# Ledger of designs, part 2: VH-VL binders against Mucin-5B (MUC5B)

Target 1, 171 residues: Mucin-5B (MUC5B), of Gallus gallus (Chicken) (q98ui9r863to1033)
Amino acid sequence: GTCTVYGNGHYMSFDGEKFDFLGDCDYILAQDFCPNNMDAGTFRIVIQNNACGKSLSICSLKITLIFESSEIRLLEGRIQEIATDPGAEKNYKVDLRGGYIVIETTQGMSFMWDQKTTVVVHVTPSFQGKVCGLCGDFDGRSRNDFTTRGQSVEMSIQEFGNSWKITSTCS

## First folded at step 10 (VH-VL)

Design x01 (from w06 with light chain H36Y)
Fold by OpenDDE, look of step 10:
Structure x01 (fold): chain C 171 residues (1-171), chain A 119 residues (1-119), chain B 111 residues (1-111)
Amino acid sequence: as target 1 above (171 residues)
Amino acid sequence: QVQLVQSGAEVKKPGASVKVSCKASGYTFTDYYMHWVRQAPGQGLEWVGWINPSGGGTFYAQKFRGRVTMTRDTSISTAYMELSRLRSDDTAVYYCARSKYTWYRFDHWGRGTLVTVSS
Amino acid sequence: QAVLTQPPSVSGAPGQRVTISCTGSSSNIGAYYDVYWYQQLPGTAPKLLIYGNSYRPSGVPDRFSGSKSGTSASLAITGLQAEDEADYYCQSYDSSSYGWVFGGGTQLTVL
């Protein structure tokens, strides 16, 4: 499954559901620390949208990836890796390919960022039904892709998006 | 099923050391971190530190650095916490608890070991 | 070491709804890591009640729900039952100290 974020708040879920969401907070884009994956989680992707004043356009993205024993903070032109357990083996690799920052985990998650507004998250079929966030649950059914963090299916994109907010410190 | 069996109650004098054990079963011991949490009588929970799956890495709360040592013996699936230079305010029930990652849930706990420090 | 703030006690009658608040800071509850809740019955070890801010482990009834907003979290219990009488603790990973912090605990009394 492939989830894509592009332009000014355009999203396509793992199951192909398209929606627009403009938020200027921190949100869980995708993760596998979900109810159906218990202690088998391996990644969390947090995305922060910075709006361009009154233009309602996205000026920049800040992305944080949380892995088993490390955290990666991404900002335009900067990659910061932080070990939460320096003695543990990393479950990911970082590469630069054609202007994209590419991060791949040993478990089959691939993250790509053009260092602007385009983010692509790919997960192998083994992640079916085991992921959650703005990208949905990758269960083959687009109808339930707007499942909130509280595990309710919402019809409102705003309610769905806001449910995956990490912090309330929004401007 | 997952079980964490801790050693029995201890009574120590001030200045002494205590070593509490936690034997794990029902899961792959070397896949999980082991945490230690204590609870003084009638008080709340206080995190002491963790030891990583390999046993080669530890991280202790600032309060206990220099007095606590965490180890593990993979051959018998047992984790240990040793606290030295004991004081009366170290009197507490000490729990072991496992987590998959340093920052993830404590999903299983031992039943606790009472350590009493008194003159 | 930082401690999360909880009310020392709450009470309710059977069938009622009660909430337990947990207040932290930007480095713990407000960070990218989750809030966890534990139930401790009298004379027993803590038991995981809520993980991932709002998820329930197997065996935990849906009467228990968790939420997180900003630097605060909340545990809600609906349809309060006598067996719910216990101490409840919130927990968060502190990204500044790289350690765990607990709330002071809340004693829930069922009237």
Scores: ipSAE 0.866, ipTM 0.937, lowest interface PAE 0.5, mean pLDDT 94
Fold by ESMFold2, look of step 15:
Formats: sequence, structure tokens, C-alpha cells
Structure x01 (fold): chain C 171 residues (1-171), chain A 119 residues (1-119), chain B 111 residues (1-111)
Amino acid sequence: as target 1 above (171 residues)
Amino acid sequence: QVQLVQSGAEVKKPGASVKVSCKASGYTFTDYYMHWVRQAPGQGLEWVGWINPSGGGTFYAQKFRGRVTMTRDTSISTAYMELSRLRSDDTAVYYCARSKYTWYRFDHWGRGTLVTVSS
Amino acid sequence: QAVLTQPPSVSGAPGQRVTISCTGSSSNIGAYYDVYWYQQLPGTAPKLLIYGNSYRPSGVPDRFSGSKSGTSASLAITGLQAEDEADYYCQSYDSSSYGWVFGGGTQLTVL
């Protein structure tokens, strides 16, 4: 499945559901640290929209990826890798391809960012039913993609988006 | 069944060292970090540090750096914590606990090892 | 001293609801890592009670719930029972120290 973030807060979920959400906090875009998973997760992707100066439009993203033994921070095209265990083998690789930052894990998650507002997250079919966040749950049924972090299905896009807020101190 | 079995109680003099052990069973020892947490009598929990049994890498809380050494023996699935230059305020129960990642939950704990520092 | 602040004690009658607060900072509870809660019965090791801010391990009753807001976390216990009498600790990874911090603990008394 493929999840896309683009433009001014536009999303297409892993199951193909399109919605608009504009929040100024940090949100879980996608992760496999979900309550129904038997195993420990392997990635968490946190996203924050950066507004343009005079405009309320989104100019770029601040992205934090949390992996097994490293945290990767992406801001304004800069990549900062912080090892939480520098002696551990990394489960990911970072590359630059045609102006995109590409980060792929050995477990089958592929992250691509144009260093502005476009993010593409791809997960292999082995992740079906094992992911959660703004990108939805990849269960093959688009109407339940709006599952909150508390495991309820919400009809309001703003309630859904705010339920995935991870830093509530911003608004 | 995951179990963490710790060594028995120790009585030490100030200035000595103590080495406590934590034997793991019921899982792949090198797949999980081992943490050490202490609890002085009537007090709360205090994190000491972790060891990655796979490569032996360690990280210690600032308070204990220079006095603590964590090691492991993967052939017997056992982690060790050694605390040197003991003081009376090091008297505590020392727990081992495991986590999948250094920043992840402690899902199993040993029963603790009482270390008493008394002259 | 504990970096995370918890009330030293709380109490409630059987069947009632209590909450235990845990206040930290932007480098720990207010960051991108989860808050965990542990129950410690008298004379025993701590046991994981809540993970992922709000999720329960198998065997933990659904009357235990957790939440996180801003730089604070909360543990709620409904339908209090006598066996809930224990010490409760919150825990967070701290990105400024690259290590773990615990709350000072809360002694729950069931009246």
C-alpha cells in the first residue's frame, strides 16, 4: 500500500481514501506500533507542517523517523541521524534520488520526501492490518481508515487528524 | 515463558564493589536490551543504564558514569552490573528489566537483588 | 530527584475512579516517545501496566487506562478493587539525557 501527503495538507491513505487535514502540531503519519500488533514495531513517522511566513500555506515539512536503533530528523532538506544505539546494525538505508530523500527499511517500508511538502510512504503487503496513523490502517476497506489512536472510527476529519497528534502543546 | 533470574542478596562495605547477575530464559537473549533499575528502601525507581547483549554496547545514566560497568555472557544468557566505590546511599534493590529497543517499554523484570552497603 | 512529578498518594473507595498524574517536560513526555506505567505491589518487582501511552498488556483489566496530553500523562483506574492497592510509576524516555526517567511514584490506597 501507498500513502501520499501533498500540497496544503492533502492526504491519500494506504487504502486510497483522500482527505484534507491542516494541523500545526506533530502527528503520527504512519507507524507499526499499533495496539493490535503482536510484535514490536519497526518504524514511526512523525510529521509537522511548516507554514510559509505571511501565508497559512504549508511550505515544507519537519519529519522525524524513529527506527529500531536510530532517530532521523528531516528539516529543510537537512538530514540528522541520531543513533540511540550506535553499535547496533541499522535496519534502514538513506539515499538521494532525483531530489528526493529516500529511506527504506529491511522490513519493507519505503519513505520518499521531495524536501518540501510531498511525502510518499509505501509498505509491502506484509504490513496489511499492522499500520496506523494519518495514513490509515491498510486493511483493504477505505471507510475505516479514519480510526483514531484510541481505536474508534470517527466521521470528522479534524477529530481523526487530532487523535494522531503526538505533541499536544502546540494548539 | 520469559524469566529473568537475579543473583542473591549482597552485603558490602563502603568503598567495595558489587557485581549482580541477571540470567535470561524463554527468549533470544541477544534480541533485547537489558536495563538496570534500582530502588532504595522506601524510595522510587531510578534507571542506571542498559546493555545490548548482541554486541556488548552500553549506555549509563549520568549519575552512575565512572562507577558502573555492565557486561554480559551470551553463552549463558546472563547480564551483569558492577557498581564500584560503594557508598551507604547505594543500598537498594537492583532490578534487571528487558526492552526491545533502548527507548521501548520494560515488559519483564527480575525480582531484584538487595545490595546493602554497611560498615 | 525524579524528573517526572507524580502525587505522592491518592485514595478511593471500592468502585470509585481515581486518576494519577505525571508531569514532565518537552524533552520527555512532550516528545515523540511513549509514556509507560508500572504497577508495583508491596514486596514485588514492578510490572508493566500501560504502554504506548494508552495500551494495555494482556491480563491488565480494561478499568486501567492511560492518556497523554502536552507534557503530562495520566493513569485512570475505574471500579477500584482492593487488589489495586499498590505503587504506580510513570516512565518516559528523555531526549535531553538520552535515557529513562521515572516519576517519583504514587501510593494508591483503597479505602
Scores: ipSAE 0.733, ipTM 0.865, lowest interface PAE 1.1, mean pLDDT 88
Fold by ESMFold2, look of step 13:
Structure x01 (fold): chain C 171 residues (1-171), chain A 119 residues (1-119), chain B 111 residues (1-111)
Amino acid sequence: as target 1 above (171 residues)
Amino acid sequence: QVQLVQSGAEVKKPGASVKVSCKASGYTFTDYYMHWVRQAPGQGLEWVGWINPSGGGTFYAQKFRGRVTMTRDTSISTAYMELSRLRSDDTAVYYCARSKYTWYRFDHWGRGTLVTVSS
Amino acid sequence: QAVLTQPPSVSGAPGQRVTISCTGSSSNIGAYYDVYWYQQLPGTAPKLLIYGNSYRPSGVPDRFSGSKSGTSASLAITGLQAEDEADYYCQSYDSSSYGWVFGGGTQLTVL
């Protein structure tokens, strides 16, 4: 499954759902550290939009990736890798491919960032039902099944987005 | 069934050293970090440091650097913590606890080892 | 600054709701890592009670709940029972020291 973030807060989830969400806090884009699961995950991706001055337009992203033994911070094209255990084997590789920063884990997560506002997260089918965040849960449900339940909507897009807020850096 | 079995109580004089053991069973010993946490009588929990049993790498809280050494023996799935130049305020129960990552939850704890330092 | 602050004690009658606060900083509770809670019954080792800020391990009753906001976390216990008398500790990874900090502990008394 593939999740895409583009433009001014536009998302396409792992299940192909498109939605718009503008938040200026830090949010979990995707992770496999999901609710009620005691099993350890392998990645957490945190994203914050940077606006162009006082406009609602997004100029760049701040991204933090948390892996088994390292934290990777991405801002304005900079890559900062911070080991939480320097002696441990890394479960990821970082590469530059045609202006994209590409980060891939041994467990089948691929992250691609154009160093501006475009992010693509791909997970192999082994992650079905094991991920959560703004990218959704990769549960395979039909998009049309949810639209026919209009009065049964559990939460608005804004409530959904805010449920994945992780820090107090809101404005 | 995960178990962490710790060595028995110790009584030491100031200036001595103590070595506490924690024997793991029910899981792959080298897949999890082992942490040590102490609790002085009537006091809260204080993190001492961790060891990665896979390669033997360690990281200690600043307060204990220079006095603590953590080791392990992977052939018997046992972690050790040695604290030297003991003082009376080192009197505490010393727990081992495991985590999958250095920054992740402590999901299993040993029952603790009482170390008493008295003159 | 690396130390998490909890009230030293809290009390409640059976059936009531109590909360235990845990205040830290931007380098620990206010960062991108989770807050954990542990219950320590008298004479026993601590036991994991809450992980992922708000999730319960299997076997922990749903009357225990956790939350995190800003640089603070909170543990709530509803339907208070006598067996809940224990010490409760919050725990956070501290990104500035790359180590762990615990709260000072809260003694819960059921009246």
Scores: ipSAE 0.734, ipTM 0.858, lowest interface PAE 1.0, mean pLDDT 87
Fold by ESMFold2, look of step 10:
Structure x01 (fold): chain C 171 residues (1-171), chain A 119 residues (1-119), chain B 111 residues (1-111)
Amino acid sequence: as target 1 above (171 residues)
Amino acid sequence: QVQLVQSGAEVKKPGASVKVSCKASGYTFTDYYMHWVRQAPGQGLEWVGWINPSGGGTFYAQKFRGRVTMTRDTSISTAYMELSRLRSDDTAVYYCARSKYTWYRFDHWGRGTLVTVSS
Amino acid sequence: QAVLTQPPSVSGAPGQRVTISCTGSSSNIGAYYDVYWYQQLPGTAPKLLIYGNSYRPSGVPDRFSGSKSGTSASLAITGLQAEDEADYYCQSYDSSSYGWVFGGGTQLTVL
């Protein structure tokens, strides 16, 4: 399944649902650290939009990827890798393909960023039902793509988006 | 069934060293980090550090650097913590606990090893 | 002296709701890693009570709930029972020290 973020807070979930959400905080875009996943998770992707002045248009993204033994920070085209265990084998690799920064895990998550406002997250079918976040739960049904972090089905897009906020003080 | 079996209580004099063991069973020992956490009598929990059994890499809380050494023996699935130059304020129960990643939950704990430092 | 600040004690009557706060900083609770809660009954090792800020392991009753907002986390216990008397610790990874920090612990008394 494929989740896409583009433009001014436009999303297409792993299950193909389109929605708009503008938030000025840090949000979990996608992760497999979810209660519906009985295994230990392997990735967490946090996204923050940078607004352009008083206009609520998005100028750039700050992205943090948390993997098994490393944290990767992406800002303004820069890649900063911080090892939480420098002696561990990495479960990911970083590459540049066709103008995208591409980060792929050995477990089948592929992250692609155009270094601006476009992010694509692809997960192999083995992740079905094991992911959560703004990208939804990849269960093959669009109805429950909007499951909150408390696992209540939210009918409001704004409530759904805000349930995936991980900070309350934003930039 | 995951089990972490710790060595028995120790009584030591100030200036000595102590080595506490934690034998793991019920899982692949090298798949999980082993942490050490101590608790002085009537006090809270204090993280000491971790060891990665697969490569032997370690990381210690700054307070313990220079006094603690963590090792493991993968052939018997056992982790060790050695604390040197003991003081009376090192008197505590020392727990081992495992996590999948260094920053991940401690899902299983040993029962603790009481180390008493007294003259 | 704990890096994460918890009230030293809280109390409630059976059946009531209590909350236990845990206050940290942007390098720990306010960062992108989870807050964990542990229950420690007298004379026993801690056990995991809440992970992932708000998730419960198997066997933990749903009257225990957790949340995280900003640089603070909260554990709520509803329907208090005598067996809930214990010490409760919050825990967070600290990205500035690359290590773990615990709260000082909260002693819960059921009146």
Scores: ipSAE 0.729, ipTM 0.863, lowest interface PAE 1.1, mean pLDDT 88

Design x01 (from w06 with light chain H36Y)
Fold by OpenDDE, look of step 15:
Structure x01 (fold): chain C 171 residues (1-171), chain A 119 residues (1-119), chain B 111 residues (1-111)
Amino acid sequence: as target 1 above (171 residues)
Amino acid sequence: QVQLVQSGAEVKKPGASVKVSCKASGYTFTDYYMHWVRQAPGQGLEWVGWINPSGGGTFYAQKFRGRVTMTRDTSISTAYMELSRLRSDDTAVYYCARSKYTWYRFDHWGRGTLVTVSS
Amino acid sequence: QAVLTQPPSVSGAPGQRVTISCTGSSSNIGAYYDVYWYQQLPGTAPKLLIYGNSYRPSGVPDRFSGSKSGTSASLAITGLQAEDEADYYCQSYDSSSYGWVFGGGTQLTVL
């Protein structure tokens, strides 16, 4: 499954559902730390649109990736890796390919960012039904892609998007 | 089923050392971090530190650095916490708890080991 | 002493809704890591009650719910039952110290 974020707030979920969402907070784009995944997760992707606001303009994204033993902060072309356990083996690799920052986990998640407004998240079939966030749950059903963090299906894109805020105080 | 079996209660004098054990079973011992949390009588929970799955890495709360040593023996799936230079305020129930990652949930706890420090 | 702040006690009658607050900072609850809640019955070890801010482990009834907002978190218990009488602790990973912090704990009394 491939989730794509492009332009100013354009999304395509893992199941191919397209929607527009403009938020100026921090949101969980995709993760496998989900109620539908009984195992421990392996990744969390947080997207920040503070610079974009709600206006039509070229904006810079801030992206934070949480992995098993590390955190990666992406901002303005900078890659900052922070180890929560320096002695642990990383479950990811970082590459620069054709202007993209590419991060691949050993479990089959691939993250690509053009360092602008395009983010592509790919997950192998093993993640089917085990992911959640703005990108949906990758269960093959686009109808439930707007499942909130509280595990309710919302028809309102705003409610859906807002449910995936890192903090609800941000509006 | 996951079980964390801790050693029995200890009574120590001030200045002494105590070593508490936590034997794990029902899961792959080397896949999880082991944390130690203590609770003084009638008080709240206090995180002491963690040891990583391989046993090669530890991280202690600043309060305990220099006095606490965490180890693990993979061959018998047992984690250890040793606290030295004991004081009366070290009197507490000490719990071991596992987590998959350093920053993730403590999903299983031992029943606790009471350590009493008294003159 | 505790980095996270909880009310020392809350009470409610059976069937009522109670909430327990947990106030932290931008380095812990306000960070990208989740808040966790633990239930400690009298004379027992803590038990994981909520993970991922709002997720319930298997066996935890849906009467328990968690939320995170800004630098604070909240545990809500609906349909309060006698067996809910316990101490409740919030927990957060502090990104500045790279360690865990607990709330001071809240004693819930069922009237």
Scores: ipSAE 0.820, ipTM 0.927, lowest interface PAE 0.7, mean pLDDT 94
Fold by ESMFold2, fold request of step 14:
Structure x01 (fold): chain C 171 residues (1-171), chain A 119 residues (1-119), chain B 111 residues (1-111)
Amino acid sequence: as target 1 above (171 residues)
Amino acid sequence: QVQLVQSGAEVKKPGASVKVSCKASGYTFTDYYMHWVRQAPGQGLEWVGWINPSGGGTFYAQKFRGRVTMTRDTSISTAYMELSRLRSDDTAVYYCARSKYTWYRFDHWGRGTLVTVSS
Amino acid sequence: QAVLTQPPSVSGAPGQRVTISCTGSSSNIGAYYDVYWYQQLPGTAPKLLIYGNSYRPSGVPDRFSGSKSGTSASLAITGLQAEDEADYYCQSYDSSSYGWVFGGGTQLTVL
């Protein structure tokens, strides 16, 4: 399954559902630390939109990826890798391909960022039913992609998006 | 069933060292980090550090660097914490606890080992 | 002193609701790692109550719930029972020290 973030807060979920969400906080884009998988989670991707000064448009993204033994911070094309256990073998690799930053894990998650506002997250079929976040739950059903962090299916896109906020201190 | 069994209580003089053990069972010992947390009488919990049993790597809270050494023996699924140059304010119950990642929850705890340091 | 601030005590009658607060900073509770809660009965080791900010391990009653907002976290206990009398600790990873911090603990008394 493939999730895409593009333009000014436009999303296509793992199940192909398109929606628009303009949030000014930090949100869980995708993770596998979800109910019924909490002991086997391997990644968390947090995304923050940066506005163009006082504009209503998005100029750039700040992205944080949390893996087994490392935290990766992406801002303005800069990659900062911070080992939470420097002696552990990394479960990921970082490449630069044609202007994209590509981060791939051994568990089958692939992350691609154009260093601007376009993000693509791909997960192999083994992640079906194990992921959650703004990218949805990858269960093959479009309606329930909007499961909130409290595990309820909500109708409102804004309510869904805000339920994935990881901090209320916005910047 | 996950179980963490700790060594018995210790009484030490200031300046001595103590080594507490934590024997794991019911899971693959090398798949989880082992943390040590202490609790002085009537006080709260204080994190000491972790060891990765897979490679033996460690990380210690700054307060304990230079006095603590964490080791393990994978053949008997046992983690150890040694604290040297003991002071009276090191008197505490010392717990082992496991986590999947260094930044993840402590889902199982040992029963604790009381270490008393008195002159 | 504990890095995370909790009230030293709270109390409630059986059947009532109590809330325990936990206040930290942007480097711990306000960061991108989850807050965890532990129950410690007298003379025993701590037991995990809440992880993932709000998720309960198997065997923890659903009358225990957690939440996180900004640099603060909260543990709520509804339907208070005598067996809930214990000390409660919040815990957070601290991204500035790359280590763990605990709250000072809250003694819950069931009246």
Scores: ipSAE 0.747, ipTM 0.861, lowest interface PAE 0.9, mean pLDDT 87
Fold by ESMFold2, fold request of step 14:
Structure x01 (fold): chain C 171 residues (1-171), chain A 119 residues (1-119), chain B 111 residues (1-111)
Amino acid sequence: as target 1 above (171 residues)
Amino acid sequence: QVQLVQSGAEVKKPGASVKVSCKASGYTFTDYYMHWVRQAPGQGLEWVGWINPSGGGTFYAQKFRGRVTMTRDTSISTAYMELSRLRSDDTAVYYCARSKYTWYRFDHWGRGTLVTVSS
Amino acid sequence: QAVLTQPPSVSGAPGQRVTISCTGSSSNIGAYYDVYWYQQLPGTAPKLLIYGNSYRPSGVPDRFSGSKSGTSASLAITGLQAEDEADYYCQSYDSSSYGWVFGGGTQLTVL
């Protein structure tokens, strides 16, 4: 499954649902540290939008990836790798391909960032039902029924997005 | 069935050293970090450090650097913590606890080893 | 360690709600790693009570709940029972020291 973030807070989830969400905090884009998973997770991706000066438009992203033995921080096209255990073998590789920063784990997560506002996260089918975050749960279902039984679509999307906020002190 | 079985209580004099053991069973010993946490009588929990049994790498809380050594013997699935130049305020129950990653939850704990330092 | 601040004690009558706070900083509770809570019954080792900020392990009653906001975390116990009388500790990874910090502990008394 493939999740894409582009432009001014546009998302396409692992299950193909498109939505718009503009938050000014830090959010879990995707992770496999979800309740009821049998095994320990292998990745967590946190994303924050950076505005264009005083504009409400998004110019760039701040991204943090947490892996088994390392934390990777991406800001303004820079890559900072911080080992949480320097003696452990890394479960990921970092590469630069055609203007994209590409980070791939041995467990089948692939992350691509154009160093601006475009992020693509791909997970192999083995992750089905084992991921959570703004990219959704990759369960093969659309969220269509939630619109008719809950709050309005815009309010439900805002509540969904805010449920994945990991900081309450924003920007 | 995961078990962490710790060595028995110790009584030591100031200036001595103590070595506490933690024997693991029910899982692959080298797949998990082993942490040590101490608790002085009537006090809270204090993290001492971790060892990665795969390769033997260690990391200690700043307070204990220079006095603590963590080792392991993978042939008997046992982790050790040695604390040197003991003082009376090192009197505590010393727990071992495991985690999958250095920053991840402690999902199993030993029953603790009381170390008493008295003159 | 006294890096995370908890009240030293709280009390409540059976059936009431009790809340235990845990206050830290941007390098620990305010960072991108989870907060954990442990229950320690008298004479026993700590036991994991809350993980992932708000999730309960199997066997932990739903009257226990956790939350995290900003640089603070909270543990709530509703329907207070005599068996809940214990010490409670919050725990966070600290990204500036690359190590663990615990709260000072909170002694819960059921009246």
Scores: ipSAE 0.765, ipTM 0.873, lowest interface PAE 0.9, mean pLDDT 88
Fold by OpenDDE, fold request of step 14:
Parts: structure tokens; sequence; C-alpha cells
Structure x01 (fold): chain C 171 residues (1-171), chain A 119 residues (1-119), chain B 111 residues (1-111)
């Protein structure tokens, strides 16, 4: 499954559901620390959306990735890796490819960011039904992709989006 | 069927050391971190530190650095916490608790070990 | 002494709704890590009640719910029952110290 964030707040979930969300705060884009995957979580992707560019469109200026033993903070072209367990082996690799920051985990999650408005998250089929966030749950049913963090299905995109908000550095 | 069985109650004098054990069963011992949390009588919970699955890495709360040592014996699925230079305010029930990651949930706890420090 | 702030006690009658607050800072509750809640029955070890801010482990009834906003978290208990009488603790991972912090605990009394 592939989740894509592009342009001015355009989203495509893992199951192919398209929606527009103009959030201006921090949000869980995708993670596998979900109710249906209690002990097998491996990643969390948090995006911080802010106005950017000459058009003042909303873009992801900061992205934080939380892994098993490390945290990665992406901001203004800077890649900061913070070890939460310095003695543990990392479950990911970081690479720069054609202007994209690429992060790949051993469990099959791939993250790509053009350092502007485009974020791509890919997960292998093993993640089906085990992920949650703005990208949905990757269960093959797009109808329930608007599941809130509280595990209710919402028809309002704003309510769905805001349920995944982390109110730490809102603009 | 996850179980964390802790050693029995201890009575120590000030200045002494105590070593509490936590034997794990019902899961892969080397897949989880072990945390230690203590609770003084009638008081709240206080995090002491963690030891990673391999036993090669530890992280202690600042309050206990230089006085606490956490170890693991993989062969018998047992974690240990040793606290030295004991004082009266170290009197507490000490719990072991597992977590998948350093920053993730404490999903299983031992029943606790009472350590009493008195002159 | 506790880093996170909880009310020392709350009370309610059977069937009522009670709420326990937990206030922290930008480095713990306000960070990108989750808040956890534990229930401690008298004379027992703490039990995980809420993880991931609002998720319930198996065996925890849906009467218990958690939420997080900004630098604060809340535990709500609806349909209060006598068996809910216990101490409740919130917990957060501090991104500054890289350690765990607890609330001071809240004693819930069922009237």
Amino acid sequence: as target 1 above (171 residues)
Amino acid sequence: QVQLVQSGAEVKKPGASVKVSCKASGYTFTDYYMHWVRQAPGQGLEWVGWINPSGGGTFYAQKFRGRVTMTRDTSISTAYMELSRLRSDDTAVYYCARSKYTWYRFDHWGRGTLVTVSS
Amino acid sequence: QAVLTQPPSVSGAPGQRVTISCTGSSSNIGAYYDVYWYQQLPGTAPKLLIYGNSYRPSGVPDRFSGSKSGTSASLAITGLQAEDEADYYCQSYDSSSYGWVFGGGTQLTVL
C-alpha cells in the first residue's frame, strides 16, 4: 500500500481514498502502533504542516519519525538522528536520492520526502490492517479509511484529520 | 501467560546494598526491555531506569545514577536491579515491568518486592 | 514531586461519570509520544489501562476512555462501578530527559 501527500493538502490513503485536508499543526500521518497491532509496532510518522512558499500553501516543513530505538527529525534539509537506545541496532537506513530523503525499515516501510510538499509512505502487504493515521488502515476497504484515533468512523474530513492532531507546535 | 516473578522482601541497613530479581516467562525474554519502578509506602510511582533486551545497554533516572545497576541473565530469563548505599527513603516496593521499546507501554508488571531500609 | 500533575482524589456515585486530569509540559505529554494510564487496585501492582492516549488493552471495558490535548491528558470513567475504586496514574515519556515520568496518582472513591 502507498500513501501519498502532495500539493496543497492533498492526500491519498493506503487504500486509494483521496481527500483534502488543510491542517496547520502536527499530525500522525502513518504508524503501526495501532489497536490491532499492539505489540508489533515499528514506526510512527508525524508531519508538521505549515504555510510555505510564495503562495503560502500548506506544506510539510518538519517531519519526525519514531522507530524502535531511534527518532529522526527532518527540518530545513537537516537530518537529525536521536538514539533512544544507543546500544540497539537501528531498524532503518537513511539515504538521499534525487533530492528526496528516503528512509527504509527492515520491516518493509519506506518513507520518501522531497523536502517540500510531497511525502510518500509505502508499506508491504504484511502491514495490511495494522496501520493507522491520516493514511488509513490499509485493510483493502477505502470506506473506513476515515477512522479516527478514537476508533470511530467519521464522514467529516475535518473531524477525522483533527483526531490525529498532536497539538504541540500549531501555527 | 506472561509472568514476571520477583524475589522476596528484603530488609537492609542504611549503607547496604540490595539486589532484586525478576524472572520472566511466557514470552521471548530477549525481545523486551525491562524497566524498574518503585513506590514508597503510600506514595506514587517513580521510574528508576531500563535495561535493553541484550543487557548491553542501560539508562537510569538522574536520581539513581551512580547508585543503581541493572543487569540481565538471558540463560535464566532474569533481570536484576541492584541499589547501593541504601538510605531510609529507598524504602519502597520495587516493580519490574516489560516494554517492547524504551518509550512504549509497560504492559506487564511483577507483583513487586518490598525493600525496607531501617537502622 | 511528581512531574505530571493529577488531582489527589476524585469521587463519584455508582453509574456516574468521573474524569481524572493529567497535566504535563511540552517535553512530555506535549511531545510526540503517547500518554499511558495505569490502574492500581489496593495492595496490587499497577495494571495497564490505557495506551496510545486512548487505546484499551484487551480486558479493559469501554467505560474507560483516554484523551490527550496539548500538554494535558484525561481519563474518563463512565458508568462508575464499585470495582473501579483504585489509584490511577498517568505516565509519559519525556523527550528531554529520555526517561519516564508519572503523575502523582489519583485516588478514586466510589461512594
Scores: ipSAE 0.878, ipTM 0.941, lowest interface PAE 0.5, mean pLDDT 94

